# Miniprotein binders against a7ua95r516to809, part 46

Target 1, 294 residues: a7ua95r516to809
Amino acid sequence: ASLSLLSISDLVPDLQFIFFWMSNAIEILYFIQQKSPAYMQTIELMDDKAGSKESLLSATISANEEAMTILEEVIMYTFQQCVYYITKTLYVVLPGLLDCNPFGTEPSSEQCRRAAGVCVCAVCVMPEAVRRVVSVFQTTSDLLQQYQVHSEIQSQMFAYLFFFTNVSLFNQLIDKGPARGWFQRSRVLQIQASVKILLDWAKGAGHNHLAQKFFAKFCSTVTILASPPQQLSQMSWKALCAEHPSLKPVQLHRILTQYQLMAELGPLPIWQPSSEDEAYIYRTVDLLESFENH

## First folded at step 16 (miniprotein)

Design bi10
Fold by ESMFold2, fold request of step 18:
Structure bi10 (fold): chain B 294 residues (1-294), chain A 81 residues (1-81)
Amino acid sequence: as target 1 above (294 residues)
Amino acid sequence: SKVRITIEVEGPPEIADIIAQVIRWLAEEAGAEEVEVRVEDGRVTITITGLDKRMAKYLLKIIKYLAEKYGVKVTYEIEEL
């Protein structure tokens, strides 16, 4: 079907009309909101007594409020349509982040190979899978700028896109990670490097605060999984909860269980849940995140 | 290609009038060459001339959404210029 497009570039011709009408509606709403004091001043210039003047003012306020409400529905609808098409593309491209290798096999230049004799010469390049995700974010940013969408709406859109990305990556890692081998340390380090490229894009685009806020759960997961066993085994359950408040007890427990399996660690007393949390580590309903909570 | 769209909004006159006003604002801000509104008892007819065909088609999607949301009946015709 036409809604299963793989590339954001193929969607731009249709997306631009959605962005246009959204921006158009936003500008009209702000114009009406600024005009509300002018309507009050115009009514005060009328030579009517309180009854007629109050009736006209009430009717004018009611009509504008209903029109603004309908216009807000237009903005909400067009915003939801924008994120619908963008997240459909993200949904298709995001799984590749968990399978790609940003480190590559060899450095791309003689200078990088020569430096390996003195220090690490691993070149972190942008794999195609990461490039596809960055392209979605960059294209979205370009469209928002092209149509001069209000900065608050731009922030809300990227907040949703980062939320969607976090939920998608976290859920796939937790759900499919054991079967796909994604909990192996070398794979986790590759995933960590790929996510850093996304975070660097967000910082350069002026969205660092949003990315830090909405990627927190996935980033915490990868940080724990990437930790050396000697370092992680020194951190108690309570210390891990305090360091990673975005993780629910069932989620932290699952992550530590997978870590133990892949690092060939036996049960560690220091990782036993607190009495308060022990009742919650098996709440399967809380394991995966909902796309509806943002 | 530019088009003329004729939109008929039928329903409670208070809601139909307000929806028609919002449609007029959207069309005028988008640079429509002409926007004409004719009001009857429970029916409002909006004629928008000079929008791009693809822009007009998406505006109609917005109007259909509003019709479903607010319980009004909307019909339309598209005429290429």
Scores: ipSAE 0.761, ipTM 0.941, lowest interface PAE 0.7, mean pLDDT 83
Fold by ESMFold2, fold request of step 18:
Structure bi10 (fold): chain B 294 residues (1-294), chain A 81 residues (1-81)
Amino acid sequence: as target 1 above (294 residues)
Amino acid sequence: SKVRITIEVEGPPEIADIIAQVIRWLAEEAGAEEVEVRVEDGRVTITITGLDKRMAKYLLKIIKYLAEKYGVKVTYEIEEL
C-alpha cells in the first residue's frame, strides 16, 4: 500500500511495535510500584542500626524514583506516538462522515422480499465513510487488547481519540457547514444517524462513558440542529445553555443562526442571549476548538 | 530475524546508569536472550542479544528520545545473528 493512502491497516505493521513497547513499559512500571511497597514493609520491620540503614534506604528510594520517572517518560512517548499516527488517519477519514448517507440510496430488494411476513428489515449496510472511522477505533481496540494494555491507559487513549474526533467534526461543521450544505435538515438527520453508529460502537466496546463525555459538544450541536422548529422555538437562550453546557455562547449563537437560516425563521426574542452572555457571542476566537487539551 | 544491539551511553553518570537500567528492564521483559551491561571509562555499554530486528529498531528510537530528553549521548551498532 502507498503511504499517500492513509488507512489504519497500512499503519498496523509500525503501530504494533509502538503498542508492544508501551505495554512492556507499563507492565514494568506497575511491577516496580508493587515491589516498592513490599520492600518498604520489609525495611519497616527491621531495627534501625547505625544510620547506614537510613542511607541505603534513601539511596534505593531515590534510584527507583528516577528509574520510574524515566519509565513514565517512555510510556508517555510511546502513548503520544500511538495517538499521533492514529489521529493522522482519523484526520483523513472524519470529513467523509459529514457527507455520507447512512440511510442508503437503494434498499436491498432480495432480503426485503424474503422477509415478507416478518417485520425484520435487517439489511442496513454501513456507509464507507462511517466504516473507515469505525475501522480506526476497532483496530485501536484490537491492538490494545492484543498487547494487554492496562485498562487505565486504554481509557486514556480512547478519551483522546474521542476528544480529537469531537473537535475535528465540530470545527469542520461550523467552519465548512454553510458552504457544504451540512445545515440542511435532511443532512443534519443523516449526520445524527452516522454519529449514532459511532456511539453504538463505543457502547459495545465498553467506552460509553468516555463517548458521552468527550463527544458532548458535537452531539449537542447535532441535537440542536436536528430539533423540530416547534420544539426548539419554545426553548429560551437560558434553557438551551442549561441543556447544552458544553457549548460556548459564541458557538450556541452560531448554531442558532444557522438553524434560523435553514428553518426560515425570523428573529426570535426567546433566543436573545442573557446579559452575561452578550459580550461573548461575538468572540470569534472562541468559535473553533483547539486540539490541545485545556 | 534476531539481532545483537550494542548501545553506548555517555553523559552524567547518575542519568546514564538509570537510563541503562531502564533499557535493561525493557529488553529483559521483551524476552531478550541476554542483556549485558558494562561500565568503562565513564561510558555505559549495553549489549542486548536475541531481539527481533524491528523490535530492536523501535527500542532504539525510544532510547534516542531519552537521550535528547535527558542530555546524554547515545551511539549504537546492530548486528544480525
Scores: ipSAE 0.763, ipTM 0.942, lowest interface PAE 0.7, mean pLDDT 83
Fold by OpenDDE base, last read:
Structure bi10 (fold): chain B 294 residues (1-294), chain A 81 residues (1-81)
Amino acid sequence: as target 1 above (294 residues)
Amino acid sequence: SKVRITIEVEGPPEIADIIAQVIRWLAEEAGAEEVEVRVEDGRVTITITGLDKRMAKYLLKIIKYLAEKYGVKVTYEIEEL
């Protein structure tokens, strides 16, 4: 199937099995970890006549440690597989978020799968492009809950998905934004509204802290671009750096340069990088975010 | 559909036994009807009965991954019940 046609709903049947095995492996691991002390005590209480207690204890400990290591590998493998499939789906739907007009009255073409008929839930009233992104996260949440995956693993999964989303959106905005007109104030305001809907969903889903942390770069970029020229032109480089610490100097410089071009502002001395940052603004390798820094 | 899967693990006994134990636990936790482990001539044979076909197929993917990682040879057969 073409990657372009892949929806999260199409992956659910396969994802279910991955989540199932991941959850089972986690449960077994916790069970072994909890019972390990009891097994050791049982061996210690055995009569010395049955051979070297020390050798049996050592062998049992070693076997349990090896079994736990293998279970951890199963967990990591299944986790990675989940993330792989989910991020593929995100990759397809995320570009639509940048082109989305949330102020448009386009009715959602797809009814909420949670209810029969016209649903007026928060997801159903979302613009289609936003709804598609939220649907990926919601489906992930539903699967995690369905299989009762441990909360720590849930948090790790959402952390990675938010990270991936931020990197993807940020890189697309920086790289393609000028050419696509995404730096125009009207478009920026649309993007800002779309991101707010996503963040509100994350808050409602109990992932507010993770969303705030991992979307910081993209949110900072959108906030700067959404700022009126009259306001932004009064902010110094140092003030902008302090307000947006998630942005590298090269990233901030790029954003301001493109903003200046879009707003037809002349050179603004107040936006001149500090002498300390001047060496960093030319590091083009640091302009785009890496997917490897997870 | 339910299946019977037979898995043969060839490798160092210490590794093969541990892998077999993990497979047993996974199968039991998954609600297999029967799990049998036999050790013969340095081979461990695991027979799992009563798993859903798709579940069993994914378990085999996991086992294959483990086999590659730990340098053991795994063969399997699937029979539909």
Scores: ipSAE 0.770, ipTM 0.940, lowest interface PAE 0.6, mean pLDDT 90
Fold by OpenDDE base, fold request of step 18:
Structure bi10 (fold): chain B 294 residues (1-294), chain A 81 residues (1-81)
Amino acid sequence: as target 1 above (294 residues)
Amino acid sequence: SKVRITIEVEGPPEIADIIAQVIRWLAEEAGAEEVEVRVEDGRVTITITGLDKRMAKYLLKIIKYLAEKYGVKVTYEIEEL
């Protein structure tokens, strides 16, 4: 199937079974962890000869530990499968977030499935490109809730999805931004508005802290690019580093260099990297974020 | 549709028995009507009755993953009820 046709709705039937088995495996693991101490105490209270009891206890502990290890593997496998399918859908829809105009009167093509008529809910008033991204996250949230997945696993899943989204958007903006005109002030303001809608959704969904943490690099980049030339040209390298600690020196230097070119600014000595950072601004290997560093 | 699946696990008893136990727990938690485990010399047979076909098929994917990871041989049959 062409990647372009994969909607999250098409994957829901398969995802349901993955979430089901993941949730069941977590529940079983939790049950074993809670019952294991009581079971061990029961064996310890049996009036058997000291040597046979110790051997039985050791064998039981070992068998339970091995079973728990296998359950953890099932949880990890199902978790990875969920993330794989969800990130595949994100990969398709995320570029649309950078290209969308949230200020345009795009006809809201999707009627809210919940209401007969024109729904004015926060999702229905979103631009189509933003709504598609939010739909992936909302569907994930709904599935996690439907199958009553443990809150820690929910947090881990959203942490990874936000991480993936940040890396994808950041890398696309840095790599393709100049060529696609995403560094133009008008386009940056559109991107900023679109990201704000996503962050507002994350806040409403209870994931504000995770969103702020994992979107920091992309948000910092957009904030710098959205800054008026008159304001940004007054900020020193050190001040920019301090305000945007999520950006590596090489990343900040690249953003400022591209901003300077786009804004047709002359050389700005105030943006010159410090002597301490000078060695780092040429580390092109650190320019793009890695998906493996999570 | 409901199915009956028969799974055979061949390998060292220390691994095969534990895998079989985990499969039993997963099937029971999933609401299987019946789960039977038979242990023979070097072979464990698990029979699960009453799971939905799609649910059972995904369980078999999990089992296949475990089999590959732990170096045990797994075979299975599916019967529609």
Scores: ipSAE 0.768, ipTM 0.939, lowest interface PAE 0.6, mean pLDDT 90
Fold by ESMFold2, look of step 17:
Order: structure tokens, then C-alpha cells, then sequence
Structure bi10 (fold): chain B 294 residues (1-294), chain A 81 residues (1-81)
């Protein structure tokens, strides 16, 4: 019932305390890791009469390692709680990117909307659907900074959020795209523009490397769908596989089938899978991505 | 807004003692005004004084998670100061 609000701003009060305890546990773990050699050094200075030193050393090592294991469990639990709430919000707002018109019709912001296809400037306002997604990422970034979460954990969190975003957008496009008209060229160009705005935010936030890595499947899909028919029809199946290694054969085949339909290039398949890939284009279990592959 | 929480951890002594030590560390780093630990065979009582109420409630969620994971019994009381 608490996720029925589905706004990141409504979740911040709860997220603050989860981030606090996560950061608190990380700092304690780091402190213990720095002090573990000191405890062992103290034991090594003890007199060794009947093996008492070895017994005490073993007990101290075991106790410290068990405590560190429990702290790691606390960190994992709080991390998973953060990810759970954040991704529930993302799941609700992400479909809007597929329906969004980033070019809009409001005349007072036409210069800023036009720049969305070229660059994003500080004066420009984002389309509402893009703003809702960026707000989730920006709020997460602000909380991580506020609580001084270790940079490696910050990177892991955004790696998962970008992975989740990619899987969610890809699955919805593939699964619901025909019924929603998302494979129409005008819609694909709108989706491409919205994704460019999001990638530009990620670059400005210092997450460009992660975004490039984890958005690859969705970006490849949009790139293919946005290609002019003259250009795409000249490319062989093998060339497309080589250019888009993030796409499985069944996924590439489905995307090309939808492209051919919407570009009205006739019913005969233009792109013939290689004999190596022929067995894989019908594996419908591989069509949609799992959120468990992360 | 400040509370005293009393947590009883019961289970295998080795695990209960280590969980109690981790709870002590978490509470002290969080700025608790006082943390008291009493140890009896298989039963550990932790009293944490001076945490914020909401902060203490999330700590209890963490403790409940650990209790389920490690097979120990946890009971608690919250008292506003």
C-alpha cells in the first residue's frame, strides 16, 4: 500500500533512514577492517606458554570475521531495501518515456525542446515524462551524497538502476509495442530523443560509463528502429549482429520483423538469419529480459 | 522524538553475542547517548538510550531481519523519553 503513491518525493522520508543505516554500517565495516591487524598484533605480543596465543588468535579472528559478515548482511539488506523502493517508483514512471513527445507543442519552450535532439542546456525544461525519471535518479544521487555513501556502493546502486531501466523499457517496447503503436517511426524518433536527454543527465552526473554499459540493449533497439529504410535494408543479418552484440538473435529478429512491417517493405523477410543463429530466433524464452540477470 | 529501546536476543550464545555487538556498534555510531549490554546464557539484553524514534524503528527492522536470517528470537520495547 505504501508504494501506491509511486512518487520518489513521497518515499524520501523512508529512504533517508535506510540510506543512513546503510552508510552507518559501511563506515563501521571499514573501521573494523582497518583495526583487524591491530587486534592480531596485540595477540602476537602475548606470551606463548601452552598454545594459548594460538587459541586466542583463532577465537579473535573468528569473532571479527563473524561480526564483519553480519555487517555485510546489514549493508546488503539496506541496499536491497533502497533498490526495492526506488525501482518500484521507476517501474511506474518509465513507460511514460515510450509515450512521451519530447518535442511538444508549447511555443514558449520550442528552442529548449529543439535542443533536446542536440544538447541539453540549463535554461531548458525537460518533458514531464523524462523529468519524472530524472527526478528518481537525481533524488537517489542526492541521498547518496548527503549520507556520504562510499563511491563503490554508489556505482553499484546506479549500475542496478540503469540495468533495471534498460530491462523495463526493452521488455515493454517488445511486449506492448505492437498494440501501443510504439514501432511507428514518429514514435521511435520521440523515444530516441527522450533517451538522449536521459543519457545526457547520466553523463553530467558522472555516470556516463555505467549508462553506456547498461543501456546498450535498449539503445541498440532504438538505433535500429530509427534507421532510415534505405540504410537498414542494405545491412545483412551478420552485419547487424556484429553492430548490436547486446541483442540476442530472437530479439534482433523480432525488432527487424517489426521494422519491416512499419516501413512497409513487404511480407518477404529481408534479413535472413545465419545458419548459426537459425535455431535461436524461435527461442521465445529469450525474447524478454529477466530482472534476475543482474 | 528520543527513545529508549530494550532489545532481548535469545538463541545460540555465539550468534546472539555477535549480533548484540553489531547492534551496539550501529547504535554508538548513530549517536546513541547510552548503550548497555547484559549477557546471560543464551540471552542478551541491549538497552539503547537517546536515538531518534524513527531511526530506532528502522534499526529494529534491521534487527528483525538478522533474527530471521540467523535463527535467533528477538523481542523489544520502545519507551519515549
Amino acid sequence: as target 1 above (294 residues)
Amino acid sequence: SKVRITIEVEGPPEIADIIAQVIRWLAEEAGAEEVEVRVEDGRVTITITGLDKRMAKYLLKIIKYLAEKYGVKVTYEIEEL
Scores: ipSAE 0.755, ipTM 0.939, lowest interface PAE 0.7, mean pLDDT 83

Design bi10
Fold by ESMFold2, look of step 16:
Structure bi10 (fold): chain B 294 residues (1-294), chain A 81 residues (1-81)
Amino acid sequence: as target 1 above (294 residues)
Amino acid sequence: SKVRITIEVEGPPEIADIIAQVIRWLAEEAGAEEVEVRVEDGRVTITITGLDKRMAKYLLKIIKYLAEKYGVKVTYEIEEL
């Protein structure tokens, strides 16, 4: 229980050192890559040398390649360490996003309103569960900017964090949703509103394209479940597959089954899987997503 | 607080020399006051002076990772200034 409340702020001191050495190694790698053309030009201008020039060039290229490989290992190691610590915290806070009411009051929200009097702060307006997730993303962004980490690496980190968020939320919804009542339409609308807050953060942070790409499965799920019965009943299985390509047949089938149960609808013939997909709709092994990136 | 780290890398000269060069680059870019490298037939000694203690300890974690990855032996001493 106490481990389930691990805060990103407890990890910042360690993360600062990891980000420092990662950024340091990246800068060195890029410096060496830019120097290689200049060094090659100097060798090409070297006079009075034939076999010696070719041998020296080959040896220099090999030595630089080995050093750059070692630098790449340092960057990979430090990147993986950052991701490891950040995702441990993220994993703990993400399930709460499915339970919160973005339109209601939480104890932290009540304390902030009452302490601040007439002041409304952006942090206290958000549900506590959403604020905890945003805090992880924002703290990560702040550290990346503080250490001026190369933009390519920043994008890779948020791509993985969004991928991780998507897998975690999707698996929790599918696995625990029936028991927790998360498939109730009013509940789904609350979840949709909470996810919109995360998407708005990502857009404001300059990561809209990454969030759209890597959050697709969970967003598709919520979009289907939030659809009015009149609209959804007009869409065939084929149309839903085409509109939501991120969902596997077993996943789409499970979502539609839960939708029918919550709306108290009987089976709808228009959602019958194609004969090709019928082989896959009961493959329970494919229902939950893997945290491994294929 | 500032420290002096003395790192000894023992292994095949080709790998030990390259690892030592990378460690030198990392320390210099990090703003170490002095970096000294001594080579003694398959043993490379790197002395880094003027890094923060916590920063230096994490650098040593990176060096241990590289040592395991590339099959070299690494020992070190930390001296507070």
Scores: ipSAE 0.738, ipTM 0.938, lowest interface PAE 0.7, mean pLDDT 81
Fold by ESMFold2, last read:
Structure bi10 (fold): chain B 294 residues (1-294), chain A 81 residues (1-81)
Amino acid sequence: as target 1 above (294 residues)
Amino acid sequence: SKVRITIEVEGPPEIADIIAQVIRWLAEEAGAEEVEVRVEDGRVTITITGLDKRMAKYLLKIIKYLAEKYGVKVTYEIEEL
């Protein structure tokens, strides 16, 4: 039952200790950073000879800096462990965003138990697939708040989770989209609506700027695919690159190729790459994004 | 349950002492009842009393990471109180 054990709710008992030690280490680091100036001031007030004072000050600064470096490694390690387990959960639930129909109502499997006739009851505002992704983000937010993690680290964690989400969705769309029919216009519009719901959650949670920044590649892709043919066919390659700087030439080329196939358009001269970009549109190594480093 | 963990750090004295200091900070901030550090030539023994068992196990994972990162040898024992 490995899949059921990978849900974010099943991981909370283990995650909480990692979050505890991360928060613990952060608090110590910030305390030491505050103390260092005061400690240096105390050493200067001792009024020993300059050589004696300099030697003691130098040794204290070196010891604190080495210990702070190790403490930063602890923070980095625990941070990486948190995101590792959280992203394993995200990896399982993210593909559903590409397959769900956000325009449909999710009825309860059980109808009202009153004597009156059966009715269709909408019990979820969000599609189930979107709710699963939101649950991962919300649980992460709850743990960060429970352990009072410093806001800077909270922002870094959500920046990475949004980055991971963007890469995962983009790679799956590009890699599996043709076989799964995800480039059909009705599907693209459904995907666009699902992403909008997720972005609305991020805005309400106070992470709008991070989501806008780190979802840019996937959002650009969906925006292009959702564009009406009469509008998109009037935009040159150069204009599309300027409007969507997050897309590499090979990625834009692939997106336009899929759009062309689904809209039943022949080759368009206006979409020919610039001479500078032409060298890069067939670099398959650059097509998919790496989950490493922003 | 509460435990006593005994950690031995063996390696270059300067780095072993600094790692031991970080472990002391972590344990004290976490609310350990007692932390004792014994320093030997190239080997440091840290005894932490009064941490929760699950909390102590995750601390040991952190310590093992540091050991690999900084090239020191770490051994430990856990005693339930």
Scores: ipSAE 0.749, ipTM 0.942, lowest interface PAE 0.6, mean pLDDT 82
Fold by OpenDDE base, fold request of step 18:
Structure bi10 (fold): chain B 294 residues (1-294), chain A 81 residues (1-81)
Amino acid sequence: as target 1 above (294 residues)
Amino acid sequence: SKVRITIEVEGPPEIADIIAQVIRWLAEEAGAEEVEVRVEDGRVTITITGLDKRMAKYLLKIIKYLAEKYGVKVTYEIEEL
């Protein structure tokens, strides 16, 4: 099946089972963790006639620790499987967000799954390309809620998904942006608007802090590129570094260089990297974000 | 459809017993109707009754992962009820 046809809805049947087992494993782990002290106390209160309390306690502790370790492995495995499938779907739909014109009047043809008839919810009024991305996150949220997955695991999953999304969008923008015209001001403004819709959704879904944190690089890049030349040309390298701390020097330098080329600006001494950063701007290996560093 | 799955775990008793216990807990938490664990000839046999077929199949995938990770041999049979 062409990767282009893979939708999150097609994966839901399989994802349901993964989420189910993940949730169950978490509940069991939590149960063991909570009961372990009580069991230990119970053993301590038992009469010595049943053997050495110390040996029984030690054996019980060891058995519980080993069982907990295996449960943690189940949780990690299922978590990774969820992320694997969800990120595959994201990989397919994320490029569409960069190409999206959110100012277009294309009506969403898809009805909200939550309502019978024409829904005018925030998701249904989104541009199709943005809606597709949001649908992945919403489906993930719905599954997490449906299976009552522990809040910490929910947060970790969204953190990773936002991380992945940021890395993917950032890398695509940096690598392909110039060639695809994504650095053109008009196009950047479209991207900025599309991302804002996504961030607004994340805020509405209760993930505002995570979204702000993990989208920082992409948002910073878009913000710089969306800045008017008159404004950006007045900002020093140091000021830009301070305003966009999520960007590595090499990344900021690349963005500014491409901006300069796009805007047909001459060399701007004010954008010259500091002596401290000068060695880092040539670290091309650090230009693109890695998916492995999370 | 509901299924009965029989899982045999072969390996060091300490590992096999713990894996069996975890499988039991997972099955019980999943709402299995019956979970039986038997130890015979150094093998642990777990019989789980009443899980959905697809649910059970994914459990087997998890078990296979664990088996590979911990170096135990796992065999299984699935019977539709």
Scores: ipSAE 0.766, ipTM 0.938, lowest interface PAE 0.6, mean pLDDT 90
Fold by OpenDDE base, last read:
Structure bi10 (fold): chain B 294 residues (1-294), chain A 81 residues (1-81)
Amino acid sequence: as target 1 above (294 residues)
Amino acid sequence: SKVRITIEVEGPPEIADIIAQVIRWLAEEAGAEEVEVRVEDGRVTITITGLDKRMAKYLLKIIKYLAEKYGVKVTYEIEEL
């Protein structure tokens, strides 16, 4: 089946089992961690007459530590599998977020599963392209809740998914944006509106801090590109670096250069990198974000 | 459909026993009707009864992953109940 046809809904049946086993492994791990002190105390309280308490204690501790290590491996494996499948679905739908017009009246093709009629919930009023992205996150949230996955693991999963989303969107925008017209002011404003809808959803879902943290680079890029030429042309390189610390010098330089070309601005001396940053603006290896650094 | 799965773990006793214990816990937590563990001549046999077929298949995937990671040999059979 073409990756292009994979909906998150199609993966739910398989994902359910992964989430199930992940949750079970977490519950077992916590159970062992809670009981371990009690078992140690019980061994310590045993009479020395039957053998070396120290050897039994050491053996029990070692066996528990090894079992916990294996459980952690199960958790990590299942977590990675969840992320793998979910990110595949994100990969398919994320390009649509950059191409969509959120101001257009596109009929919602998918009815809210919660409503018998026309639902006016925040998800149902979203543009289709945004809704598809949100649907992946919402489905993930629903599965995490359904299987009562520990809040820390939930946070880690959303952190990674937001990280992945940011890297994907940022790299696509930087690499393909000029050629696809995504740097045009009208298109940038559409992207900004779409991202705002996504961030508003994340806020409503309780993930505001994570969303702000992990989308910072993409949001900074969109904010710069959405800025009117009259405003942006008054900002120095140093001021832009300070306002957008998530951007590397090479990234900021690339964004400003493409903005200058798109807006047909002449050379702007105030955008010239500092002597300290001058060596870094040519490091093209640092231009795109890596998926490995998380 | 419910299944019975029989898993054989061959390897160093220390790691085989621990893997078997983890499998038992996973199966019990999953609501298996019966979990039996037998240790014979350095081979651990785990029999799990009453898991859903799809659940059991994914458990076997986990077990295979663990086996590869820890260098133990795992064989299994699935019977539909």
Scores: ipSAE 0.768, ipTM 0.939, lowest interface PAE 0.6, mean pLDDT 90

